# VH-VL binders against b7kms5: the designs that were tried, part 153

Target 1, 80 residues: b7kms5
Amino acid sequence: DTFETVRNTIRIESEVDESLRQLCHEERITKETWLEAAYLYLCEKPEELAQVIQLAQERLSQRKAIADYKRAKTMQERFL

## First folded at step 8 (VH-VL)

Design pr19 (framework fv_maftivimab)
Fold by ESMFold2-Fast, scan of step 8:
Structure pr19 (fold): chain C 80 residues (1-80), chain A 121 residues (1-121), chain B 106 residues (1-106)
Amino acid sequence: as target 1 above (80 residues)
Amino acid sequence: EVQLVESGGGLVQPGGSLRLSCAASGFTFDDYAMNWVRQAPGKGLEWVSTISWDSGYTYYADSVKGRFTISRDNSKNTLYLQMNSLRAEDTAVYYCAKDIFRYDSWTLDYWGQGTMVTVSS
Amino acid sequence: DIQMTQSPSSLSASVGDRVTITCRASQSISDYLNWYQQKPGKAPKLLIYAASSLQSGVPSRFSGSGSGTDFTLTISSLQPEDFATYYCQQSYSTYTFGQGTRLEIK
């Protein structure tokens, strides 16, 4: 009765997921509580929040580029 | 908010050409891939073409390869579809659709009202 | 190219009903599947992306599930505004739409 929660599904890089999973297991916490804690911590650290946002923007651009490459490769295979 | 407005449709004879335009507003146009999707009268949706945000990649449905060319002008926030060698089976409403990248996947989150292309003698 | 097959092609239902529409891909597409709603004379509207993620502004009565080749769209309690044609679409390799499912008043 104290918390209102929402169930979310997220897709992250498999290597990042494995590393985070190992951390959560070793520290005896959950991915959802780690995510909440990380966000709350960063909201109080504006310069660190800005750095995280920049990294996120760079990673998003990289994933877009990789997705475009994969799409081009799939189209090429269809012509073979 | 987000608006996509198509223009350039009309009646054309088989073998003719048309150039469709899509004017975009309400979002940073050069951050998103764009699409053309068509729908023949009384039929389902058919993806026609996709162009990446930087024009580095273009993709076409087999039915239009070699005849249609997708392009964009990011300085004008405008998407284009040059349609050549038109056939009766190209008769359809043509929709402009904004692509968004989420969950390592692309999806069409906003669509224009469509413009009618009729290929008939 | 990846073929998308929807079932049924049409169905009749009443307000308040639970409605399920299915979509099958000719090969595994993981969760790269989107669902769209289209009303007569209007452009399609995105409902669900990544098989199960609800688009902002879409009512919670809509839900998607599935992975690989088999997918479902469910409307838990049908409303009058939900009578429309629904399309699935794969985004694994470019885009392919299903043929559509027309949802009609019983």
Scores: ipSAE 0.017, ipTM 0.743, lowest interface PAE 6.6, mean pLDDT 88

Design pr2 (framework fv_maftivimab)
Fold by ESMFold2-Fast, scan of step 8:
Order: sequence, then structure tokens, then C-alpha cells
Structure pr2 (fold): chain C 80 residues (1-80), chain A 121 residues (1-121), chain B 106 residues (1-106)
Amino acid sequence: as target 1 above (80 residues)
Amino acid sequence: EVQLVESGGGLVQPGGSLRLSCAASGFTFDDYAMNWVRQAPGKGLEWVSTISWDSGSTYYADSVKGRFTISRDNSKNTLYLQMNSLRAEDTAVYYCAKDIFRYDSWTLDYWGQGTMVTVSS
Amino acid sequence: DIQMTQSPSSLSASVGDRVTITCRASQSISDYLNWYQQKPGKAPKLLIYAASSLQSGVPSRFSGSGSGTDFTLTISSLQPEDFATYYCQQDYSTYTFGQGTRLEIK
């Protein structure tokens, strides 16, 4: 049986990556299969899924704010 | 399918004003920052302006600061560029471009067909 | 301002060729580098983002590499539809485009 797959490259916080890598090593799984399993599990748990989405939205807002701040700082450093 | 359609370009005299519009469809407009990028005939691309998803932040290239104003109407899925005190060097095709936040960065993932602005006497 | 310099300004190639276009930033931009394709009379199209990530729907013959100041766009086996002008663009500090590389049929 063959699955159709897609490749994605993502940026995650280094601390989160290290922690996830350790977990995957200890449990003998891969990051992609952990992500698939986590999503599928949460789809069966609406209240938990909602909490995860809220955390994701908060983290995304923080990362957008940091990126916007860096952009604004560059504008301030530009010269005549 | 993402679509961006620019309009409002034309011929204008130096010192004149023009307002460009960009009609967006195929995505949730108010979730994304939007950009104007221009290209003078036979030349390369030059970023002009960016507006955040909620209009809370706007950014401009030094060449247009104080003359151009970017705005949006999320209820109409439309982006605008008000251009005042136009100069010959503003002559270009103006593209509307959708921003996407990925990898802690901003990328222009979809572009409109462009609208030609000619500033000439 | 971060300046982006592309080389070559133009090149001629044949279908099936491996083509390499380079882009150099005036300061380190990590991997905040995008590549666009523009055909005459058309809007630019995103090919590569974050230096090496392929945009959805873009053929796998396109690839990007590099980090810091030096970046490369590679087309492994040139197809007729690939004749276009290619632009790099940094998004580390607002947006700055390279001057473009015109890829012409030999």
C-alpha cells in the first residue's frame, strides 16, 4: 500500500525542535509521523483541538509582531 | 484560485494625482498583508508600500514617502494606493501583491496583472 | 538599505541545459531570500521562498540554495516555458529586488 505524500520545510523554535527531536528519538518515530498522529488525534478531540488552535494563533501573532518590529527598525535606520 | 486585479492607471501630468485599486478574490483578504510593487518600462522590480492585514501598520519606500498613501477596505476586499505629487520617475506598471507570513518572514506569493501609470507632460 | 546584485545580467541556453543564476546581498540576510520568474508582459510568479523552499505548483527542476550573502537559483533541465527574467528578493529588511537575469533561447 503506497501513500501519496508532500514535502514541507518549516521553521520552528529551536528549543521546541530539540525537545521534539528527543521525544522522537526515545519513542523511535519521526517528526512527520508524530505531526500526522498529533493532528489526527486532535481531530477526534474538539475541545483540545480548539485549545491547540488558540495557542497556535497566539504564537503566530507573536512571531508576526517580531517580524513587523524588525521591519520598522530597518525603516528607522534608513538614511536620507 | 487567488486573483488580484489592478485598475486606475493612466496618463497624468507631473504634479498630478492618481488612485489605484486592487480587487482581491479567492482568499480571506483580511488575514493577509498587501503590497504595491512597481516596474518602470524595461527596468526591474521596486517595492513601493506594504499595509498590514488590519491597517495597523503601513510602510513605504523612501522614494514615495510623503506622496503615496496605501489603504485597504476589508469589507470590499480592495487595496488602494493614493499617489500625489507624481513625478516622471513614478512612470511604471504597478502590481498588487499578496503577502504571506511563513518562516518568520514575509513573501509575495501572488501578484496581479498590473496597471500602467504614465507621468508625462 | 540592503542591495541585491544578480549575475549574469543575461544568459543564453538551450532546452535540456542546466542553468545557474546567482544573487549576492550587500550584508548577511540569513535565508530570507525569494526567487521570482517574470515572462514578458506578465506579472512575476513566486518560485522559491526562504532561499530553498519550492512554492506549491512549481516544477521540481527549480531549486534554490545559499545562506548569508550568496544565493543560487538552479534549473536542472531547462524547458521551453522557462525562458523568462528571474529576480531574487530579500525580505530580511523590508523588500529589495535584484536587477534581474534575462534567460534567452540560444
Scores: ipSAE 0.013, ipTM 0.708, lowest interface PAE 7.6, mean pLDDT 88

Design pr20 (framework fv_maftivimab)
Fold by ESMFold2-Fast, scan of step 8:
Structure pr20 (fold): chain C 80 residues (1-80), chain A 121 residues (1-121), chain B 106 residues (1-106)
Amino acid sequence: as target 1 above (80 residues)
Amino acid sequence: EVQLVESGGGLVQPGGSLRLSCAASGFTFDDYAMNWVRQAPGKGLEWVSTISWDSGSTYYADSVKGRFTISRDNSKNTLYLQMNSLRAEDTAVYYCAKDIFEYDSWTLDYWGQGTMVTVSS
Amino acid sequence: DIQMTQSPSSLSASVGDRVTITCRASQSISDYLNWYQQKPGKAPKLLIYAASSLQSGVPSRFSGSGSGTDFTLTISSLQPEDFATYYCQQSYSTYTFGQGTRLEIK
């Protein structure tokens, strides 16, 4: 078999996961194949790939800000 | 690639002092809380101390309060543990550990290899 | 001060076995519980965080469950590399580790 795979564990926002799960169910595809297809498609579309990278960077910044806030709050509440 | 490298361990007499260092690389050091965790020979893990990313908050196990001081130098990506009034029961391997806060859960996601502190005459 | 009680202290098992390790908190800690694996002479490695979330790179045969005071770590089909000591840890109020469970080859 020329189809070699690797297993990855990925943590994504629950709302995004629910939306993606619904899409995969309706279209009869898997999250794995959707991810592969999305990446391959975007590699053929440099301008769209750039937009996706920009969105990814924005989401990363938002996650960091939320994590920093929760971390500070948790430190104060649980560690005193 | 996250790396944590401890140093400063060794043999020290009861009542003595020792300073441990942990050199961090592979991540943005000033974004994360850091910890010291120890393990006595043949025993389990014991949390010793935590310091927030900005040094604004420090926390200590009851067994070390008043004797140990955790600190960090974000410009050097280095964590420290100043240990004073050392006792035989402080004999342990001391691990440096990176804290991560994911989805309301604190966890020690990366650990150094540890440095051995032996308190004996 | 939250006490963590881990059981058993040791167990012997064979490759292919389903192994379950339990951890009990002296008070409710919600899901603020982590599991670590430590091999002889090595630093601990994170396996499970938030009671049931599998750390990246950890084999799917490892799983965690529980909330409140009672928690379990399960290895569905034991492999040779899984013989190690396992620790639970609460992160609800400071940090407290269980005493550890030494998993030994039968």
Scores: ipSAE 0.012, ipTM 0.655, lowest interface PAE 9.0, mean pLDDT 87

Design pr21 (framework fv_maftivimab)
Fold by ESMFold2-Fast, scan of step 8:
Structure pr21 (fold): chain C 80 residues (1-80), chain A 121 residues (1-121), chain B 106 residues (1-106)
Amino acid sequence: as target 1 above (80 residues)
Amino acid sequence: EVQLVESGGGLVQPGGSLRLSCAASGFTFDDYAMNWVRQAPGKGLEWVSTISWDSGSTYYADSVKGRFTISRDNSKNTLYLQMNSLRAEDTAVYYCAKDIFSYDSWTLDYWGQGTMVTVSS
Amino acid sequence: DIQMTQSPSSLSASVGDRVTITCRASQSISDYLNWYQQKPGKAPKLLIYAASSLQSGVPSRFSGSGSGTDFTLTISSLQPEDFATYYCQQSYSTYTFGQGTRLEIK
């Protein structure tokens, strides 16, 4: 009860989660501290941060396309 | 802040037509799918229609298919619902709702105040 | 179309109570389930998405769980502002809402 934190839930790809969980176990750190450290480190490296943001934008675009496809396919299979 | 403001509701006779509008602000309208959801007096929520961010895809509840048409004008940040061949059972408050994509999950994160449509003689 | 059934249809509770509302889908919807809160005369407000993810700004006393066909919304310690109607909604194929659960003061 000496520091301020927030609690969040996030959904990530299961294969990425498994890999990250293994890394955290081997290095004896938590997902929360890894996320904090990764963000803080990248904030000191603008060019690397830009590359990560680009990858994130590409992954988001891909997930939107997959969601659209799944929705259309479900409508075709079950309701059309 | 996200704001959605519906208009165009009113009293109409069975078999009549109405066009609802939803004015959006506080977000990039062109990046999000939009929805109409209705609620009859004292009843639960019923999804009516969805339109994709580029108008390339539209979806309708079976109860309104062939009678209602969803559309949008991204240059005006406005969503529309053209309602034809109205029936007494279409009487409801009509809500405009913004869609979000969250890791393969679609959900309605912001809603307007609603506009009342009453179909009666 | 996918049917959504909530239980109970109404529930009376007191401030401080732990409240549980359930939702059942007519077919498997994985975790494509959302929960909304609606107060009289107001538009619905998103509480939980993807079965268990808390929407930003929603108090941590709200939680969701479940997968497949059976889902639960829990309020760990009921507050006065929580008296409202709660709706579940599937997003697996278009959208279908449950009939709603009316939470009333005992």
Scores: ipSAE 0.005, ipTM 0.664, lowest interface PAE 10.5, mean pLDDT 87

Design pr22 (framework fv_maftivimab)
Fold by ESMFold2-Fast, scan of step 8:
Structure pr22 (fold): chain C 80 residues (1-80), chain A 121 residues (1-121), chain B 106 residues (1-106)
Amino acid sequence: as target 1 above (80 residues)
Amino acid sequence: EVQLVESGGGLVQPGGSLRLSCAASGFTFDDYAMNWVRQAPGKGLEWVSTISWDSGSTYYADSVKGRFTISRDNSKNTLYLQMNSLRAEDTAVYYCAKDYFRYDSWTLDYWGQGTMVTVSS
Amino acid sequence: DIQMTQSPSSLSASVGDRVTITCRASQSISDYLNWYQQKPGKAPKLLIYAASSLQSGVPSRFSGSGSGTDFTLTISSLQPEDFATYYCQQSYSTYTFGQGTRLEIK
C-alpha cells in the first residue's frame, strides 16, 4: 500500500539526534516512522501525552533562552 | 575581520609525522568549535576532524581515526592537527575552518588559505 | 556515514542564465545542508546555510531550497564571477560533502 506523505523540516538537538539515529539503526526503522508511531501511540494515552507536551514546552523555553544569550553576547563583542 | 592562517605543511615520507597549526584572529576563538577539512589534488572536500570550543569533545573521520589528533590552545588562538603514520592517500591541501551554530544549524563560515601536505617517497 | 550526491557533476552556462544544482542525501538530514563556492587555488566560501539562509555578503541572486533528502542551489542570473565549483555539505551527522559541481563558461 502507498501512503501520501508531506516533507517537513525539523531541527533537534545533536545529542537527541545521535541517540534516536542509533535506535532507528538498531531497530531497522526510520526517524519518520518513529515520529509517526510515537505520536499515534501517545494520542491514545492522554496522561503520557500531557507529560510529553510539558517536556516539549520546557525544551522550547530553554532553546529560546540560549538563543537570546548568544545574541546578547555577540552584540556585546561587536560594541566593545 | 576573521582570519585563519594554516602552517606546517610540507613533504613527508610514508609512515612519517607532521603537525599543522592554524592561527586564528578577528573573533573570540574560545567561543567556537574548529575543524580541519582536506582536499586531495583535483578531488573534492573531505572533513577530517572537529574540536569543541573547550576541547571537551573531538571527532574524527574514520579514515584518520587513531592516526590524527586534533587539539587547540585557546590562550594562543591556535588550532593544531598532529598527523602520524602518514599515507600517500593523506596527500592534500589541509584547511582550517571555523564552526558556527546559528538557528539550530552548524556550518563552516570561514576558512583559511590551506597548507599543502605531500606524502611521497 | 551520510552520503551526498550532486547533480550534475559539470555544466556549461552563459552569463545571464538561471542555473540550478541539486544535491541528494542518502538519508533525511532535515535542513542541515550548506552550500559552498570554490574557485581554483582558493579556499571554499560559504554561500547558504540551513538549506535556504543566505550568508551575509553573498549576492541575492543565490538561493537555496529543499529539506529532507533533496536540495537545490539556484543562481537566478549568472555573473562572470560565479564560474566555480559548488559543493553541498550535510551538517546533520559530522560533515560530509558532495562530490562537487563544476560550473563552466559556455
Scores: ipSAE 0.000, ipTM 0.602, lowest interface PAE 12.5, mean pLDDT 86

Design pr23 (framework fv_maftivimab)
Fold by ESMFold2-Fast, scan of step 8:
Structure pr23 (fold): chain C 80 residues (1-80), chain A 121 residues (1-121), chain B 106 residues (1-106)
Amino acid sequence: as target 1 above (80 residues)
Amino acid sequence: EVQLVESGGGLVQPGGSLRLSCAASGFTFDDYAMNWVRQAPGKGLEWVSTISWDSGSTYYADSVKGRFTISRDNSKNTLYLQMNSLRAEDTAVYYCAKDLFRYDSWTLDYWGQGTMVTVSS
Amino acid sequence: DIQMTQSPSSLSASVGDRVTITCRASQSISDYLNWYQQKPGKAPKLLIYAASSLQSGVPSRFSGSGSGTDFTLTISSLQPEDFATYYCQQSYSTYTFGQGTRLEIK
């Protein structure tokens, strides 16, 4: 093999994974090659890349809020 | 490379106080909850305390509640455990540990090598 | 609060053996169960999270299964470096560790 690769394990939303899996199956590509192609394409488009980064930051912020809420609620029910 | 280095352990008399520190590097410290877990000699693991990424939430084991205080300084990438009113049963190796996923997991992926706290007269 | 009970407390095995360790929660914790390995004098190492997800860098001979209250860690073909103490931990409500299972050379 001429490409040096690394293995990544990532956690993504179930709905997003289902949609991506269906797309990859229909187009006869892999999730790995789709991710590589998407990133490389966006690197050539600074305005679009910036918008994707903003979306990622918003999704991350939402996950932070949900995680903190779940921890606080569980602790109240179990220990207080 | 993620590194967690504990310090501040030592010998202390019952009723005394100690402050433990954990210096973190190799990851975005302010995005992760941080934890203290202890292990008494020859015994199993016992969770002690957790602090959220933003210091907005702190949690304690019943055995240390009211005596220990967890805190963090995100500008210094450092986690602290202030231990007051120490008892013989607090004798243990204290580990600093990082949560696996940003903002959520209650799963510990990286641990420091621990610092020994001995409470004895 | 949630109690975690491991079985057995210790077991002896030989290299190449299939080893199974079990963990039981006092109430349903869905799949919020982690497994850790600890070697003498060392900090614990995460092996498995979410009951069955193998942590990056952990050999494929390790696997986890279960949901609700009953969980299992399996080592399909024991290697010399696998002799250690294994802990389960519930991640449903903070952290409760099992008492540990010490895996020893037969």
Scores: ipSAE 0.000, ipTM 0.625, lowest interface PAE 13.8, mean pLDDT 85

Design pr24 (framework fv_maftivimab)
Fold by ESMFold2-Fast, scan of step 8:
Structure pr24 (fold): chain C 80 residues (1-80), chain A 121 residues (1-121), chain B 106 residues (1-106)
Amino acid sequence: as target 1 above (80 residues)
Amino acid sequence: EVQLVESGGGLVQPGGSLRLSCAASGFTFDDYAMNWVRQAPGKGLEWVSTISWDSGSTYYADSVKGRFTISRDNSKNTLYLQMNSLRAEDTAVYYCAKDIFRYDSWTLDYWGQGTMVTVSS
Amino acid sequence: DIQMTQSPSSLSASVGDRVTITCRASQSISDYLNWYQQKPGKAPKLLIYAASSLQSGVPSRFSGSGSGTDFTLTISSLQPEDFATYYCQQSYSDYTFGQGTRLEIK
């Protein structure tokens, strides 16, 4: 029996990471196995997968807006 | 494959004007912010200007503010830099560069070959 | 205004060497730091983003590390095509580059 694995680095919102970390601790699982299980489960449910993708797109848009705000604020302060 | 091709550089007198163009291909141009970055001969890289995907926001380095204007034509996949009141200190190779949003930050992932602007009397 | 300082300004090395160059920000930028490679007469090329993430197509001998104010770019086994100038760039608030580190053949 063999699992071939890869190591990935991801950046997650701090509050989400803290919540997930607590869940994993309480249930005695790891973030890696939770992520694998969540993805595999959703792949069997196309309509739920679509909802998750929509939420992901919204969260990505929010992160972009925050980054753009930082840039705009820096440029505006230079103008002043 | 992503390609950015600059043009419009050349020799110009101090106080003169010049317009640079950057032709983009290989990606959906109107989904990405675009930048101009310059490099004086033998010197390092200096960011000049950024324009958002929809032209709704433009940003400039303090050294060029009020003299340079960045613009784009999404129907032609082309980025522009209008340079007025040119100074000897503006002598540089000008690169256009594509922004990409990754890991909560904007990164310059592809660059053009550059076009040389020489401001000399 | 964030200042980016690289060290050394130039470095001589031989093929096969492990090379490290450093970049310091005047204030904390978390991990919003990119590394670029520029060969003579050519445009810069993105190597590393978010301090430690390798851009697709870039050889695995390149790696980045650090957070806050201190960052490093490491080439584990220098190849002939790696002789170039390397720039760090903060992406925390805008696009400020370090002055560059020129990597030269010994």
Scores: ipSAE 0.101, ipTM 0.771, lowest interface PAE 5.9, mean pLDDT 89

Design pr25 (framework fv_maftivimab)
Fold by ESMFold2-Fast, scan of step 8:
Structure pr25 (fold): chain C 80 residues (1-80), chain A 121 residues (1-121), chain B 106 residues (1-106)
Amino acid sequence: as target 1 above (80 residues)
Amino acid sequence: EVQLVESGGGLVQPGGSLRLSCAASGFTFDDYAMNWVRQAPGKGLEWVSTISWDSGSTYYADSVKGRFTISRDNSKNTLYLQMNSLRAEDTAVYYCAKDIFRYDSWTLDYWGQGTMVTVSS
Amino acid sequence: DIQMTQSPSSLSASVGDRVTITCRASQSISDYLNWYQQKPGKAPKLLIYAASSLQSGVPSRFSGSGSGTDFTLTISSLQPEDFATYYCQQSYDTYTFGQGTRLEIK
């Protein structure tokens, strides 16, 4: 029947965004439909879903480490 | 449901010490950084201190550096603030607040009710 | 040290009014700016994070905008429960709050 949608705003790595945009353009799909399809596909593949979750946790840890580094660096510059 | 409950506030003389506690429930405590934020009577909010999820990193406002120590016990889901060499200007309601990382940014998404610390003779 | 200055310090408004509160950072903080609401005797509540993202459960009449040094919080149609003090907060370098804007009944 009718597809009801919600609008989301997300931030992703610039390099990843560029690669995904190129893929979407070549395949004639949109980022939102790719995300939807990827999630639905992985939900039916529990071992693959676990691998993706592990990668996501690793990337999130890297982003947190960068944010923490920026905090420490700026504080050191403030107390020069 | 997320709940943060502060305790340990009270009246203390200048130069004295006090330890605040914050009991957390409703979320996986050891996955999140935690904060102390204070508010003097009739005044605005002032960030005091932050501690990372694993206690590996701590940060302090200049006004409390060297006097206050933030710590946590993940096995008890409890955050602490040890306050030494207290001054009249430390008089405030002290809030415990949970950090969340979203959109490559940190924010304080849940707050406790606060506990009043009065530094007076 | 990043200073956050809010304008105005207080304002009076009527139910149904559009209200705008401004926040200025002493240096560029990109979009690392949060808005909080505090009612008398209560703890602050997160309204907006990353300058423009609405926290879950917050009414859509609240919106945020801006980047760099200048930011605004807008309430499109003021409701009785919106009378409170509003604080901006930078999260670029630890945390610094603005002095607060008290929104009062006209």
Scores: ipSAE 0.005, ipTM 0.688, lowest interface PAE 10.3, mean pLDDT 88

Design pr26 (framework fv_maftivimab)
Fold by ESMFold2-Fast, scan of step 8:
Structure pr26 (fold): chain C 80 residues (1-80), chain A 121 residues (1-121), chain B 106 residues (1-106)
Amino acid sequence: as target 1 above (80 residues)
Amino acid sequence: EVQLVESGGGLVQPGGSLRLSCAASGFTFDDYAMNWVRQAPGKGLEWVSTISWDSGSTYYADSVKGRFTISRDNSKNTLYLQMNSLRAEDTAVYYCAKDIFRYDSWTLDYWGQGTMVTVSS
Amino acid sequence: DIQMTQSPSSLSASVGDRVTITCRASQSISDYLNWYQQKPGKAPKLLIYAASSLQSGVPSRFSGSGSGTDFTLTISSLQPEDFATYYCQQSYSTWTFGQGTRLEIK
């Protein structure tokens, strides 16, 4: 009768969002349908899925390192 | 479906101790940093403490440093705040809040309803 | 700590009005600023994150702008359910909230 969907709030890097927005505009698709299609495609490709998971883990680790650095720098700034 | 339920608040004398608990459901608890935020009666919001997804990093507001300890049990989906050497100025509603990220305090996307802590003689 | 200062502390408005609340950081925080709404006796609700990104489920009449030290929350056409206290919060280093702006019925 109607599609069942969920709404998610995600925070992604501005450059990635801009690039994805441009791709969606050019191909006449939405971010939601791109995400669904990408995930479904990767679920059928175990080796590619593993590569994407590795990239995701690396990006997460990089964000953590940057956050830690910013906190340490702010702390030092207060006491200098 | 995300739910955060605080408990353990109550009346305590100055110098006393309390342990707050926050039961989480509806999300993968061990994927996110968790926070305690308090609000004194008629006052604004004050961040108290943050713990990373793996308990590897903890942060405290200067006002509670050395007196409060944040911890979590990922096997029980529960966040804790051990409060020692309580002072009258610690009187507040204490909220449990979910971070959107594992390490950084990007956003507090879900909050519990809070538990009241009153420090009085 | 980074201090967050909101203005005004209190504001009276009528349904249909355009309302603007400002928030100033004591040092640059880029776009690491969030806005929350709190109704009496209730927990805060996230409205806007990253200075200008609208949280899912929040009405489009809410918008945020700003970067660095100066930030603004705007409600384009005030509704009865919008009478509440609004808080800004920096997420750049340790966490600090503004003192809040109480939006009251005129």
Scores: ipSAE 0.000, ipTM 0.582, lowest interface PAE 14.5, mean pLDDT 84

Design pr27 (framework fv_maftivimab)
Fold by ESMFold2-Fast, scan of step 8:
Structure pr27 (fold): chain C 80 residues (1-80), chain A 121 residues (1-121), chain B 106 residues (1-106)
Amino acid sequence: as target 1 above (80 residues)
Amino acid sequence: EVQLVESGGGLVQPGGSLRLSCAASGFTFDDYAMNWVRQAPGKGLEWVSTISWDSGSTYYADSVKGRFTISRDNSKNTLYLQMNSLRAEDTAVYYCAKDIFRYDSWTLDYWGQGTMVTVSS
Amino acid sequence: DIQMTQSPSSLSASVGDRVTITCRASQSISDYLNWYQQKPGKAPKLLIYAASSLQSGVPSRFSGSGSGTDFTLTISSLQPEDFATYYCQQSYSTFTFGQGTRLEIK
């Protein structure tokens, strides 16, 4: 009756991590259990899950845009 | 042009130490994360370590954690890798590589030519 | 840790051939997938980033595609200078390289 777990490394924005860390500290839970609970809860709420997926897609697009912009800027620096 | 020049490699006995340096030019060093990637003779690429633009975050491969220390001196545009307790399995060409972003892109757009580290009995 | 598996491990092809190499991630990495080329005795060179974006200065015969777990690098018409080992790399969480695909031109 023990849970079988996997170890993952996840990188999130510093401000989000700080806020989540504070929440976990105050509520006496771990980031692992918060992530599990959030996912399980959202799986039972399809409309809310869809909104979270949309936000995730937007955040992913923003990260890609920043990476692409920085790369384009580096390419421009190769020219005069 | 972007240029990364590694130095400090050489022959060392097991248990010894080496400090690698990477001199960067042609870009704003302070605005990018930097990486060390190694390649053992005849083998594939293996990530070793990453440092953020401000040294606020450092990451290490499990195989080097506790033995290697990544650092940077932004005033000198130089990246370092302090390697302690060296083992035969650390024998490799060590590459300095620039990230495309200051944080967690881990996309390496420019690489140095590498410096050979040989750990031999 | 996300594992990256390349297929095939080695490939021999003729000049002018269309060459395809595949990379599979152990979990979804969206399009956080890069391709590198390494010629013997040289440092790796970035070819493709974000799964399908061609790095400046890279010949247009190179292209990348895929998302999620399955990715492909294609060389539309193989040239002699394309002799190299090709590596995929996930940039979704830390980074992990595939084992490499050695391309030998006949």
Scores: ipSAE 0.000, ipTM 0.601, lowest interface PAE 15.0, mean pLDDT 85

